VHH binders against Protein DOG1-like 4 (DOGL4). Designs and how they scored, part 22

Target 1, 232 residues: Protein DOG1-like 4 (DOGL4), of Arabidopsis thaliana (Mouse-ear cress) (q84jc2)
Amino acid sequence: MSKMRNLVEEKFLEFYESWVIQLELYLHQLLIAHNNNTMSETELRHLISKLTTHHKAYYTAKWAAIREDVLAFFGSVWLNPLENACSWLTGWKPSMVFRMVDRLRKSRVVLVEAQVKKLEELRVKTKFDEQKIEREMERYQVAMADRKMVELARLGCHVGGESVMVVEAAVRGLSMGLEKMVKAADCVRLKTLKGILDILTPPQCVEFLAAAATFQVQLRRWGNRRHYVTHS
Below, E stands for the ipSAE of ESMFold2; O stands for the ipSAE of OpenDDE; V2 stands for 0.75 times the mean of E and O plus 0.25 times the DockQ between their complexes.

## First folded at step 15 (VHH; framework vhh_6qgx_2)

Design j06 (from z02 with G55Y W101S Y107A; at its last look DockQ between E and O 0.01; V2 from the best seeds 0.00; counts 0 for: pae E 12.9 > 2, placed apart)
Fold by ESMFold2, look of step 15:
Structure j06 (fold): chain B 232 residues (1-232), chain A 124 residues (1-124)
Amino acid sequence: as target 1 above (232 residues)
Amino acid sequence: QVQLVESGGGLVQAGGSLRLSCAASGFTFSRYAMAWFRRAPGKEREFVAAISWSYGYTFYTDSVKGRFTISRDHAKNTVSLQMNSLRPEDTAVYYCAARTSESGSYADSEYDYWGQGTRVTVSA
């Protein structure tokens, strides 16, 4: 049967495409700052502020959209299959971002011992928060597999009217639970991002934000090329 | 065949305003995003502003934020660039461009259709 795109999906697809374009513009500025070495501390702080504001705008738009349709964010139409395969609860996995920090440490970013200790504390805290969300998701999935809910779904397939109302109520209950978990995951993402930026100096923040934006842009480009190639 | 025709360029004094328009014709596609680019003498073509097709999301290069406004009229198949508080540094040939969805980039290599350009000169 036809996979129709609903209004939430159409609106967010358009938003996300525009949001990524703006991210690419900011990435260009981050790379100039990295390569040029002529930006003042004030200019760096402004660029970092633009990036954090841009990320906050993404979550503002996302949270408005998931109140209407959280399921749109599982297997999103605005992401290619590679981007979707890399998603953890509708976004990047918070603990994975520390791989970018590790890569920067191995290349050209010099971190003092106090920064290293704070980053390791944040990494542990981030993993703890991830594990809590994963346990909650497991409890949710077990509840969904409950025999009563499975029986109601089977009954809904065989009868109309009253059964449709029961199925709709069950779907609303599932959606509310998923919304809560997605918001919790997004809060971990935001706390992790803010925590890293609080620990790093402004030049180090520019390096980190450039790496993160580069990864997101390249994942999108690479996934788009791979997707199209598999059809030839 | 899609054709993009810019108009509204000209000579203006610094601090003045100018409104560029881009008319789209021969279009067989149902959706496209629109952008303005510019090329200053001896420089590479650079992104100025873009607007999405359905919901009208806009974004701008930093040097024009607060001074330029991109808008779109679906009934007339036009996109406009209102340029206020013009500076001599805004002197350039301005190009209208269109892209299909999913290409998503500010780089000019990602835009499929281009106009011939309209010249804007801002005198001191």
Scores: ipSAE 0.000, ipTM 0.336, lowest interface PAE 12.9, mean pLDDT 80
Fold by OpenDDE, look of step 15:
Structure j06 (fold): chain B 232 residues (1-232), chain A 124 residues (1-124)
Amino acid sequence: as target 1 above (232 residues)
Amino acid sequence: QVQLVESGGGLVQAGGSLRLSCAASGFTFSRYAMAWFRRAPGKEREFVAAISWSYGYTFYTDSVKGRFTISRDHAKNTVSLQMNSLRPEDTAVYYCAARTSESGSYADSEYDYWGQGTRVTVSA
């Protein structure tokens, strides 16, 4: 099950390992904030800000990496198979977070009608954007067997000289398309997250972020137990 | 020691008004959602109203909407329930409750602290 990794994969792997460790630390703080009723609103907002900044840092790093090799993220060697199985266009599916909110509502969190309405509006918008991206991806995937790819395959049989250059150019073109889609998906993720946090109160935000971080961390743990993954 | 002390209950005629108050002490009031519950004779305790601590969002049981108003004073560590247009069916012991730093809950099991209650009697 060993997979060869390129430089982009290795670098991002290192980054991601560090990022996850920090996420776990923040998760701990979120749980404390949720269970400890001594923190002020200012302190809660500060904690929320740290988390949002942390997530932004991830996408900054990701976008830098995908400029070099977007294909690395469609194989994501830094993730275990379970994490990969739960991935939508190289990350979490935006609509998933609404189910998390729903779960919170069924437990302890009470939302006012105005919040519910706004969340539903956001849900609809998110779904629309998500579907738009999916349609684009489908279009791209269907086009994989188009003239360009046929030409690529044809040229691939003649490795050498000018043909190699043409093949490389074709691959770059494909990668650019994928990069655009990934970025679009990430934008929807970020917008959705921001939208939710803008609707929720600080305590609710803390609970939501704790739930999200817990899910992410546990998914990784469960996957690692099931499948041995080496990150060295 | 945590204390919630209700006051303001009494006898009132139908159509009248009362203002209940709850004084909180022994915990960080500003981080707790506050609520009022009531228990009528022969019935189970039921949710009446709640108010969050962050933005003061309020929610009510349907039967009291438009008649009751919950509010809180962070400086005094008090929560109040203004009850207007009272009905005989509003007769109950009213309890003040405090919940963790969330928006509130309809479920009494979700609240951490409770007062002893104040009796409200509405005559026909």
Scores: ipSAE 0.000, ipTM 0.242, lowest interface PAE 12.7, mean pLDDT 88
ESMFold2 (binder alone), look of step 15: mean pLDDT 82; pTM 0.854

## First folded at step 16 (VHH; framework vhh_6qgx_2)

Design l01 (from r03 with F59W D62W; at its last look DockQ between E and O 0.02; V2 from the best seeds 0.00; counts 0 for: pae E 13.6 > 2, placed apart)
Fold by OpenDDE, look of step 16:
Structure l01 (fold): chain B 232 residues (1-232), chain A 124 residues (1-124)
Amino acid sequence: as target 1 above (232 residues)
Amino acid sequence: QVQLVESGGGLVQAGGSLRLSCAASGFTFSSYAMAWFRRAPGKEREFVAAISGSGGSTWYTWSVKGRFTISRDHAKNTVSLQMNSLRPEDTAVYYCAARTWTSGSYFDSEYDYWGQGTRVTVSA
């Protein structure tokens, strides 16, 4: 059954589909670069910059959309169930990328001691930030059952225009809180990504970004094979 | 008391232009998505266009894309519909609507406040 979508959902769905297509194109370039030892450092840096810009574009669009309806991103209709199941606060969990870095270390990528140290520091910081956000979310979720919300719930049982308005106003207030939390999570994502890219060499960055993009694209493909996703 | 008052309707020949306006009062204008709906003779009311609370997002029904433009003025608490290249099939009563969410909706049931409407007639 096609879920009824609101206008924000539809608009972002369209954006995201296009964004993913472009990501796949960049992934192809990353893979070529990874397998081609003839590319100069300048060329690699250029490719990395394109990818980072692409990611920034996603968050720009996302932040614009969440100002209109942050709830659209809780149960994102542009994602399949598998992608949604892997989501943490409307996106990828920041600490997850360190597993990708660990995989690189187990591969032919050689990290110097200084890089390893910096990555570990970043990992600790990222985890700390995640936990902080999670605590806030828990607090928020518990607060949802406060006296005010209980009263609203009672009102909601009665058919009346005034009651509906009160409930909607309350939901809007809650949405503002959620928006702040989503932005906080996104900031952690962006800081983590930037941190990793600042530590890695250009060739290492390409490999990392290729791995990340591959994971994202494959997750979507795997999910789509199992579940029908309505595309605009 | 919430009020939505439409204006700007009238008779226009095919290919002509018309600008509708809706003056809003009685609520925090910027917190509401605004929309235009229309009801043609013998037809059900249908979505035409919507604009988000901030004005950053707009939506249009397919048949009016490229011809109609929805905008809002926060200083005046007004929403407007610029209608260009009008066609006889655009003939309808046009209604202004407000939604308590910042995002628009295709569904009239999702809007909380309505104007009385303004008639637009496009002659062949």
Scores: ipSAE 0.279, ipTM 0.694, lowest interface PAE 1.3, mean pLDDT 89
Fold by ESMFold2, look of step 16:
Structure l01 (fold): chain B 232 residues (1-232), chain A 124 residues (1-124)
Amino acid sequence: as target 1 above (232 residues)
Amino acid sequence: QVQLVESGGGLVQAGGSLRLSCAASGFTFSSYAMAWFRRAPGKEREFVAAISGSGGSTWYTWSVKGRFTISRDHAKNTVSLQMNSLRPEDTAVYYCAARTWTSGSYFDSEYDYWGQGTRVTVSA
């Protein structure tokens, strides 16, 4: 009941499925750590390190996949329709993570003044890096807004004709530029995550990571259930 | 109508082995991730293991990794849980579950269909 995918899409879908289930398992550990005051700082730092490594593994796999076919990441088959609603260069804006930090400050995480200053400096840096990427994005807005037109160009390579070499060169040039921009955006996301974890104490990191994982897992749950109802 | 029926539970000495089986019917088996959950006396139901719809990916909770193996047989529409090196803390009712997605989930609320459970008791 579904179309066949190319090998890049299928391989990354398999990776992403296992990655999300492992994130769900880490979420359980984060919730236990949050609710259980018997865990040592060493145990908390080990769990935080596992989450950091897990997020780095996602980007490592993504960067290998975009080297093969970056266009697979625009309207990708490895994300459900709700997750595909991300409009900003194959993901969430990096600064969106600070909405979670702000909510935690309002409810249950107590931050000292030195932490607040460092978090605000990081927020400014993250927004600056976002705006730099948005300026560079202007040259590729057509490709990101109309994946259908890029897909038609790829189909044109199969049909052949006197202009096929020019179309192939244009598609390769667009792909290389998009790969560079996606990687730049992902680097900002990863740097912002690590920056937040460096500023927070281990118990605060557990709170933050639990909230972030909860949001991502719930987003996937809502999309999967609603999507399957509409696809029947 | 979807139906999941577990079997293979029983009484086993610590260090022993059991193999649980779950017969599935009423759906396209390969489109569903399958999982085992368990509920020990006085505890909440917890995730044990999951296997993707294709069978290409498996997931385990930490306490059973290396001791338990989940597998599926598409010809027989069954999911199995081979449990080796059993410990008294593995004593629980074990449930088979199916999720309407090809990837497993840690949370029981993500599973749409459930068996009635099979009891496993591990004596010290």
Scores: ipSAE 0.000, ipTM 0.331, lowest interface PAE 13.6, mean pLDDT 76
ESMFold2 (binder alone), look of step 16: mean pLDDT 87; pTM 0.890

Design l02 (from r03 with G53R F59W D62Y; at its last look DockQ between E and O 0.53; V2 from the best seeds 0.00; counts 0 for: pae O 7.1 > 2)
Fold by ESMFold2, look of step 16:
Structure l02 (fold): chain B 232 residues (1-232), chain A 124 residues (1-124)
Amino acid sequence: as target 1 above (232 residues)
Amino acid sequence: QVQLVESGGGLVQAGGSLRLSCAASGFTFSSYAMAWFRRAPGKEREFVAAISRSGGSTWYTYSVKGRFTISRDHAKNTVSLQMNSLRPEDTAVYYCAARTWTSGSYFDSEYDYWGQGTRVTVSA
């Protein structure tokens, strides 16, 4: 553990590590359900609901934590460098999830035409929402660059506590803006996930959730253990 | 040197109970999350249960949930696995494992230290 970790980071680190092992256990259950016909539709829907609830619990904890320290989620101590490098505004990029859907369509399982149409509509909507957030983030970053130039000019003209107060106010404004943008991105993530699960049948939902969990788990394992002799 | 030493294995009839223990030495016990894995003949090592470094959280593979209970004792530097309602498919060598993270992992490659194992045989 780094000596620079604050209490928010320590608390979320513990939460996240616990959240991950539970995701790994759900992945095992998803793979059992996927590989044999031992579960009824009711049992599949229950498992899907558990995964949905697990993801919602992550965002509930995250939103509480970002209210206290949003900057902890940019270069997070609970993620390895590979996981951090793959982040778009503190999480997976919503449009990227459709790569997993595309891979499912390459399997022996064929989506019906109505599902394909609805998935394409959702993909377009998700990309639109994503681009809107990216434009807003870019405008915010430009405004911050301008503010930083003003701050440097003020520091050059003045020394003392007044310059520190101006910098502190700018940092607070940045944190508030970032919190709003992170929550907006998370809302797009949740809407996209729910949209996909609403379009797919329960067996297809199990396949999708297994693929998504596998990707997340493997990204973490690969990044944590760069010296693996074999991939696992 | 770091050592994890399992004990408590043996032969038991189906429906019976066993309690495994793992004595840890050579490292700061309270800094480690602990887990039990098992290996049946001819099979890969599989996750059974884990307990957080504090002892506040536990996790179980679905086939043992409700039947097995993992616990730890920081005063004695031990982790235990209470195994109830045993089935023949629970027959395996059981291994104690440790990692420095706050929680366990489902994957055996994520653990730093391993015991030699203790054999559990469940007769039909």
Scores: ipSAE 0.497, ipTM 0.839, lowest interface PAE 2.4, mean pLDDT 85
Fold by OpenDDE, look of step 16:
Structure l02 (fold): chain B 232 residues (1-232), chain A 124 residues (1-124)
Amino acid sequence: as target 1 above (232 residues)
Amino acid sequence: QVQLVESGGGLVQAGGSLRLSCAASGFTFSSYAMAWFRRAPGKEREFVAAISRSGGSTWYTYSVKGRFTISRDHAKNTVSLQMNSLRPEDTAVYYCAARTWTSGSYFDSEYDYWGQGTRVTVSA
């Protein structure tokens, strides 16, 4: 059954699907670059820049959308159930990308000691930031059972007149809190990605980005196969 | 029954132009992203171009960018590929494909329906 969608969901769905196909094309380029040792550093940097720009575009669109309706991102209709299940505060969990880094270390990629040290520092920082956000989220979730929410619960489905105003105020309050949490999480994501790319060499960046993109694309593919979605 | 029928292929000299067309039937055309793939002799099938469900977004493989243009006509349930400045390396069987998602995909495994293909031969 098709899920009910609001305007924000519909708009972002269209954007995201377009964004994903572009990511797939970049993934192809990344894989070619990874397998082609003849590419210059300039060419590699250019490719990396395209990918980073692409990711920035996603967050630009996301942040615009969450200003309108942050709730749309909790239960994202543009994601399949598997993707949603793997989501942490409306996106990928920042500490997850270090598994990609670990994969690099096990591959042909040789990280110098200085890089390893910096990556470990970044890992620790990222985990700390995640935990901080999680604690805030927990606090927020507990606090949700405030007077406004209790009133909302009391009103139930019989909402009219003055009651509508109370409900709207309650929802707005919740949305503002959630928006703050989502933005905080996105900041950690962006910082983590930037940190990793700053530590790695251009060839290593290409490999890392390829691994990350592969994972994202494959996750979507696996989820779609398991939960076939049709728009016919 | 779902059907995709390609047309417009043929022999053309290098530098020439062709327009491929794919007629879709048996499904809600407006609900599908459409794409063109090609298979050259001795090579694997590769992505050429895709167009979103709405037609608002298009994507191209690098080698055809600036030369090929994908478009769709919702009224006629057709997707087209305008191919300009053709090169010998563009010689292939070109396939039309449909995906049940709003957007296309680079990967052929994600497409639900395929045409039988139309042959394009570009002579030197």
Scores: ipSAE 0.016, ipTM 0.358, lowest interface PAE 7.1, mean pLDDT 87
ESMFold2 (binder alone), look of step 16: mean pLDDT 88; pTM 0.897

Design l03 (from r01 with F59W D62Y; at its last look DockQ between E and O 0.02; V2 from the best seeds 0.00; counts 0 for: pae E 8.4 > 2, placed apart)
Fold by OpenDDE, look of step 16:
Structure l03 (fold): chain B 232 residues (1-232), chain A 124 residues (1-124)
Amino acid sequence: as target 1 above (232 residues)
Amino acid sequence: QVQLVESGGGLVQAGGSLRLSCAASGFTFSSYAMAWFRRAPGKEREFVAAISGSGGSTWYTYSVKGRFTISRDHAKNTVSLQMNSLRPEDTAVYYCAARTWHSGSYFDSEYDYWGQGTRVTVSA
């Protein structure tokens, strides 16, 4: 099915395509760094900083776009159906990254007891924050079907005068609520990512970031192969 | 009653400038993206420019980029189109349009309200 894009969607699509290309380039660098034990700590930290800056740029762009059209991110046209299906409140679910960390632990990466403890604490906190957001989201979704909205639905979209104002206010209120939820979710994502990177050593960070980027890129590739999605 | 009233059209020589204005009433102005469309003789209506509800984002068709500027005044409930370096191919009836604040669009079918239009004629 073809979906008509609005101006916000088109602009963000262009941004995201470029952003993903850059992510792939960074992924290549991360993999080289991971396989090359000759890089200095300073070099590794620099690479990590580039990646973190790249992610921050994404959220900066996202939040700017959300102010204009938060609904564009609920059914993101720049993502394939598989990517969308795996999305939690317009992005990756924060708690999923701990699965990646667990995989590192089972690999050649050796975490000291202090790191393990801190990661577990972070995991618990992240899950708690996710649940809190989910409860709020559920509340919003249920509240949307209040008497006022039902009445507005009966009137239809072609009413004038005071009814139009009421509809406008209602839609704005809903969108603002969604925007708050998305921002809250993004904050948990960013805090979780920062938390993990603060706990891990530079080499471990590189491995983690490589794993995360690989997962993201592969998910996109898998989805594109199945659904023949063309982004241009 | 929703009303969009365009003004500022007229005859201008190539290379000249015009400023179009659209006065909006009957709806919450800040909750709507505003746009300008145009229809040249014998052609279909086409997108010219749009501005978000907040005014924080603007969009232009390629042919007018760098020459036209869309702006809005929330205090006066007006949207304006500053047109510089006008060309004969800019000759058209220009329409003001309003769309819900979910964003602008290139497609006229995505807009909820329209003005009656103002004629712009650019002579060679």
Scores: ipSAE 0.033, ipTM 0.502, lowest interface PAE 2.4, mean pLDDT 89
Fold by ESMFold2, look of step 16:
Structure l03 (fold): chain B 232 residues (1-232), chain A 124 residues (1-124)
Amino acid sequence: as target 1 above (232 residues)
Amino acid sequence: QVQLVESGGGLVQAGGSLRLSCAASGFTFSSYAMAWFRRAPGKEREFVAAISGSGGSTWYTYSVKGRFTISRDHAKNTVSLQMNSLRPEDTAVYYCAARTWHSGSYFDSEYDYWGQGTRVTVSA
């Protein structure tokens, strides 16, 4: 009966927990493929496709849920405090994935000059798209301040049926604006992921996906404090 | 103190069935995810199946999906693994594990409590 556990939150909590353990299972397969040469190129492409589909499934479920309640995704009950602290508009900051690309370039991965050039172009575009979203957020915050001023003026004079309509409109406007910004950020995330996977060879894609999944799993493990065992 | 006691292991012919049981005590059973892991001779311990604290979600390693079913009985504080269509490759010591979190994990390092194991042998 917590204020944090509405129907949308309960449904997505169940989805997310299942999604994470499936990611852990795929991570095992990625690590085998990364450390062992027994997989053919066809098998590698199949595994890459499974990971791509898994990430798309996350966003499909998320977009359905934010249509019902986008605010559930700010301070999500299914994320530990460390995971929530690392979120930018309900997810990874899109340009952060290039830190994984930088790690690959320092390792045993050899990138051809054409790949390096394409990755740099993608990094610049990703950063540009991030900046556009940040400017849209700033504009939205100004628009919300204007609505807040009108709402406060009305509440100071009268609290009744007309006030309910004003509050409902303000809440609806906030939710619609946040949904648009979250979807825009998610689209940049997916576009950046697709761009990286299109530039890299299948073995390089496996190394990238393994690094990304390892980081996500480790962030979740590190951030979990076993809250249910120790409460006092 | 938390205790996990497995039972139900034994010798079975390929294609047969076996049901493992794990009796849990010393904690609030419904708050913890439960899992089965197995270790075959000469191999590393591997994930088999997990079930959430509520029992609403289950997860399986690929090689057992469709053949094994994990379930839990809150009244008896037991977790069971129904193993159908057994293969010689399923021969292993099976361990019950409990995680101090409501969702399962593939990684054995995420589980705090372990049983002593029960041996399953599948004859070709």
Scores: ipSAE 0.014, ipTM 0.509, lowest interface PAE 8.4, mean pLDDT 80
ESMFold2 (binder alone), look of step 16: mean pLDDT 88; pTM 0.898

Design l04 (from u06 with F59W D62F; at its last look DockQ between E and O 0.67; V2 from the best seeds 0.00; counts 0 for: pae O 5.8 > 2)
Fold by OpenDDE, look of step 16:
Structure l04 (fold): chain B 232 residues (1-232), chain A 124 residues (1-124)
Amino acid sequence: as target 1 above (232 residues)
Amino acid sequence: QVQLVESGGGLVQAGGSLRLSCAASGFTFSRYAMAWFRRAPGKEREFVAAISGSGGSTWYTFSVKGRFTISRDHAKNTVSLQMNSLRPEDTAVYYCAARTWTSGSYFDSEYDYWGQGTRVTVSA
């Protein structure tokens, strides 16, 4: 069934689709770089910079959109059900990327002891930050059953003037809280990504980014095949 | 039945121009992203250009950027590829493709429908 989309959803859908195809192009470049041992460090760093800039652009657009309607990102219409199912607070779970790093370690990538130590420290920090956000979300979700929400439930679809004001105030309050949580989660994502890239060498960064992009693209492909998602 | 029919291929000298066209039928044209791919002799099929369902967004492979222009005509259900400053390395069979998403994709596996292709030969 086609979901009704609001203006924010439509706009971000268009953006995201464009962003994804660009990611696919970068993925191709990353894979070439990964298989080409003749690329210079400067070239690798340039490629890494392009990817990081691309990711930053996503969050810039996202944060602009969530100011308008954060609820659009809870049940994102631009994602297929599989992608949505794998989402943690409207995006990828930060601690997930360490599994990708672990996979690199099991491959031809050799991490020195100092890198391993730093990655473990970052892992611990990331998990701690995730848990903190989760606790805040739980608190927030429990608090949603406040007087205003109870009134909303009682009134149902038949709300008068004063009741409408109460409902609007409640929804605004909830939206503001959710926006804060989403931004907090995004900050952890960005910090985690930056942390990993700061620890890895340029060749290792390219491999990591290739793996991450591959996973994202494949997840989308798998979900699309399963659910025949079309966007118009 | 979905059909994509390419036209406009031929022999051209290096530095020359060609305009490829693809006529689409059997589906709601505006709901599909359209793309051009090409396969050179002895090489794998590669992405050339894509255009969104609305036509508002376009994407190009690096080697053709600035030389090729993809466009679409909703009234005629056609997608076109203007190819300028052609090079011998542009020699290939060019394929039109359609995707059920409004955005294109770099990967050919993401496209649902394909044309039979039109041959472009660029001589030195």
Scores: ipSAE 0.019, ipTM 0.372, lowest interface PAE 5.8, mean pLDDT 87
Fold by ESMFold2, look of step 16:
Structure l04 (fold): chain B 232 residues (1-232), chain A 124 residues (1-124)
Amino acid sequence: as target 1 above (232 residues)
Amino acid sequence: QVQLVESGGGLVQAGGSLRLSCAASGFTFSRYAMAWFRRAPGKEREFVAAISGSGGSTWYTFSVKGRFTISRDHAKNTVSLQMNSLRPEDTAVYYCAARTWTSGSYFDSEYDYWGQGTRVTVSA
């Protein structure tokens, strides 16, 4: 029997595809602003606000969908296998954005010592929060492998009102735990992004947002492209 | 074999209107997002508009939003671009494109099939 998308997956797939092409259109605007700086500071701040709002809209939709089916975000049907393989707890790994900042510093972005200090403080905080979530996930995995949970799952193999209710409670607990961890990871992502944008100047924010959007778009394009070998 | 054939190009005065059409054959029309791209002389090909496979979603580059309308007719297997309030800067060869995915893309490299183009000239 072929696995079919459920209603949550169908709706989020439609949302995500629309969200991505809009991101691509914003990326075009970011690249124009980055390459020749034809925009005033007011126009740059407006563009940065549009990107911020666009990312917030993603999380708003995601958190609504997670309440109905958190597992849809582990191995998502709207992402290609490369995108899914690169996910850390249903999204980009928060600490990895600092590699992007580091690459920008090597190219065109000149940061004052005060900005560098603030970015390093944020990097340390981000890694700390990330590691806390990873430890929580490990504790969750240990609890799931607990002999008590395995025993309850075995008891659920036969019809019994008492056993069924205990298994159902355990399954609900697993789903709630995953939802909590995903939201915690998303909060670290949002705090990290906000922190970076607060430290950078508007032109630097445009360069960062362009790099981030480029990476996301290219990961999608590369993962959608496969090298087909044809023998003649 | 997949074929896309554009029509409806021509010469118009600034402020005028044109309707471009693209006839599609050789594939299941409803599973493909359709788009229009254009290339002005000496410039790179640029995104104009896209419509989802179902027709439920549309996207426009910022310079044409409010003036151009993309639509599709599943019975005739056609996609159309209604171009109103034309400007000299809209002068270009317009290309119809199809993508094997349900959503459009800004990038021309994401489209698998292309028409030969139809010329639109907008005189001042």
Scores: ipSAE 0.246, ipTM 0.689, lowest interface PAE 4.6, mean pLDDT 84
ESMFold2 (binder alone), look of step 16: mean pLDDT 88; pTM 0.898

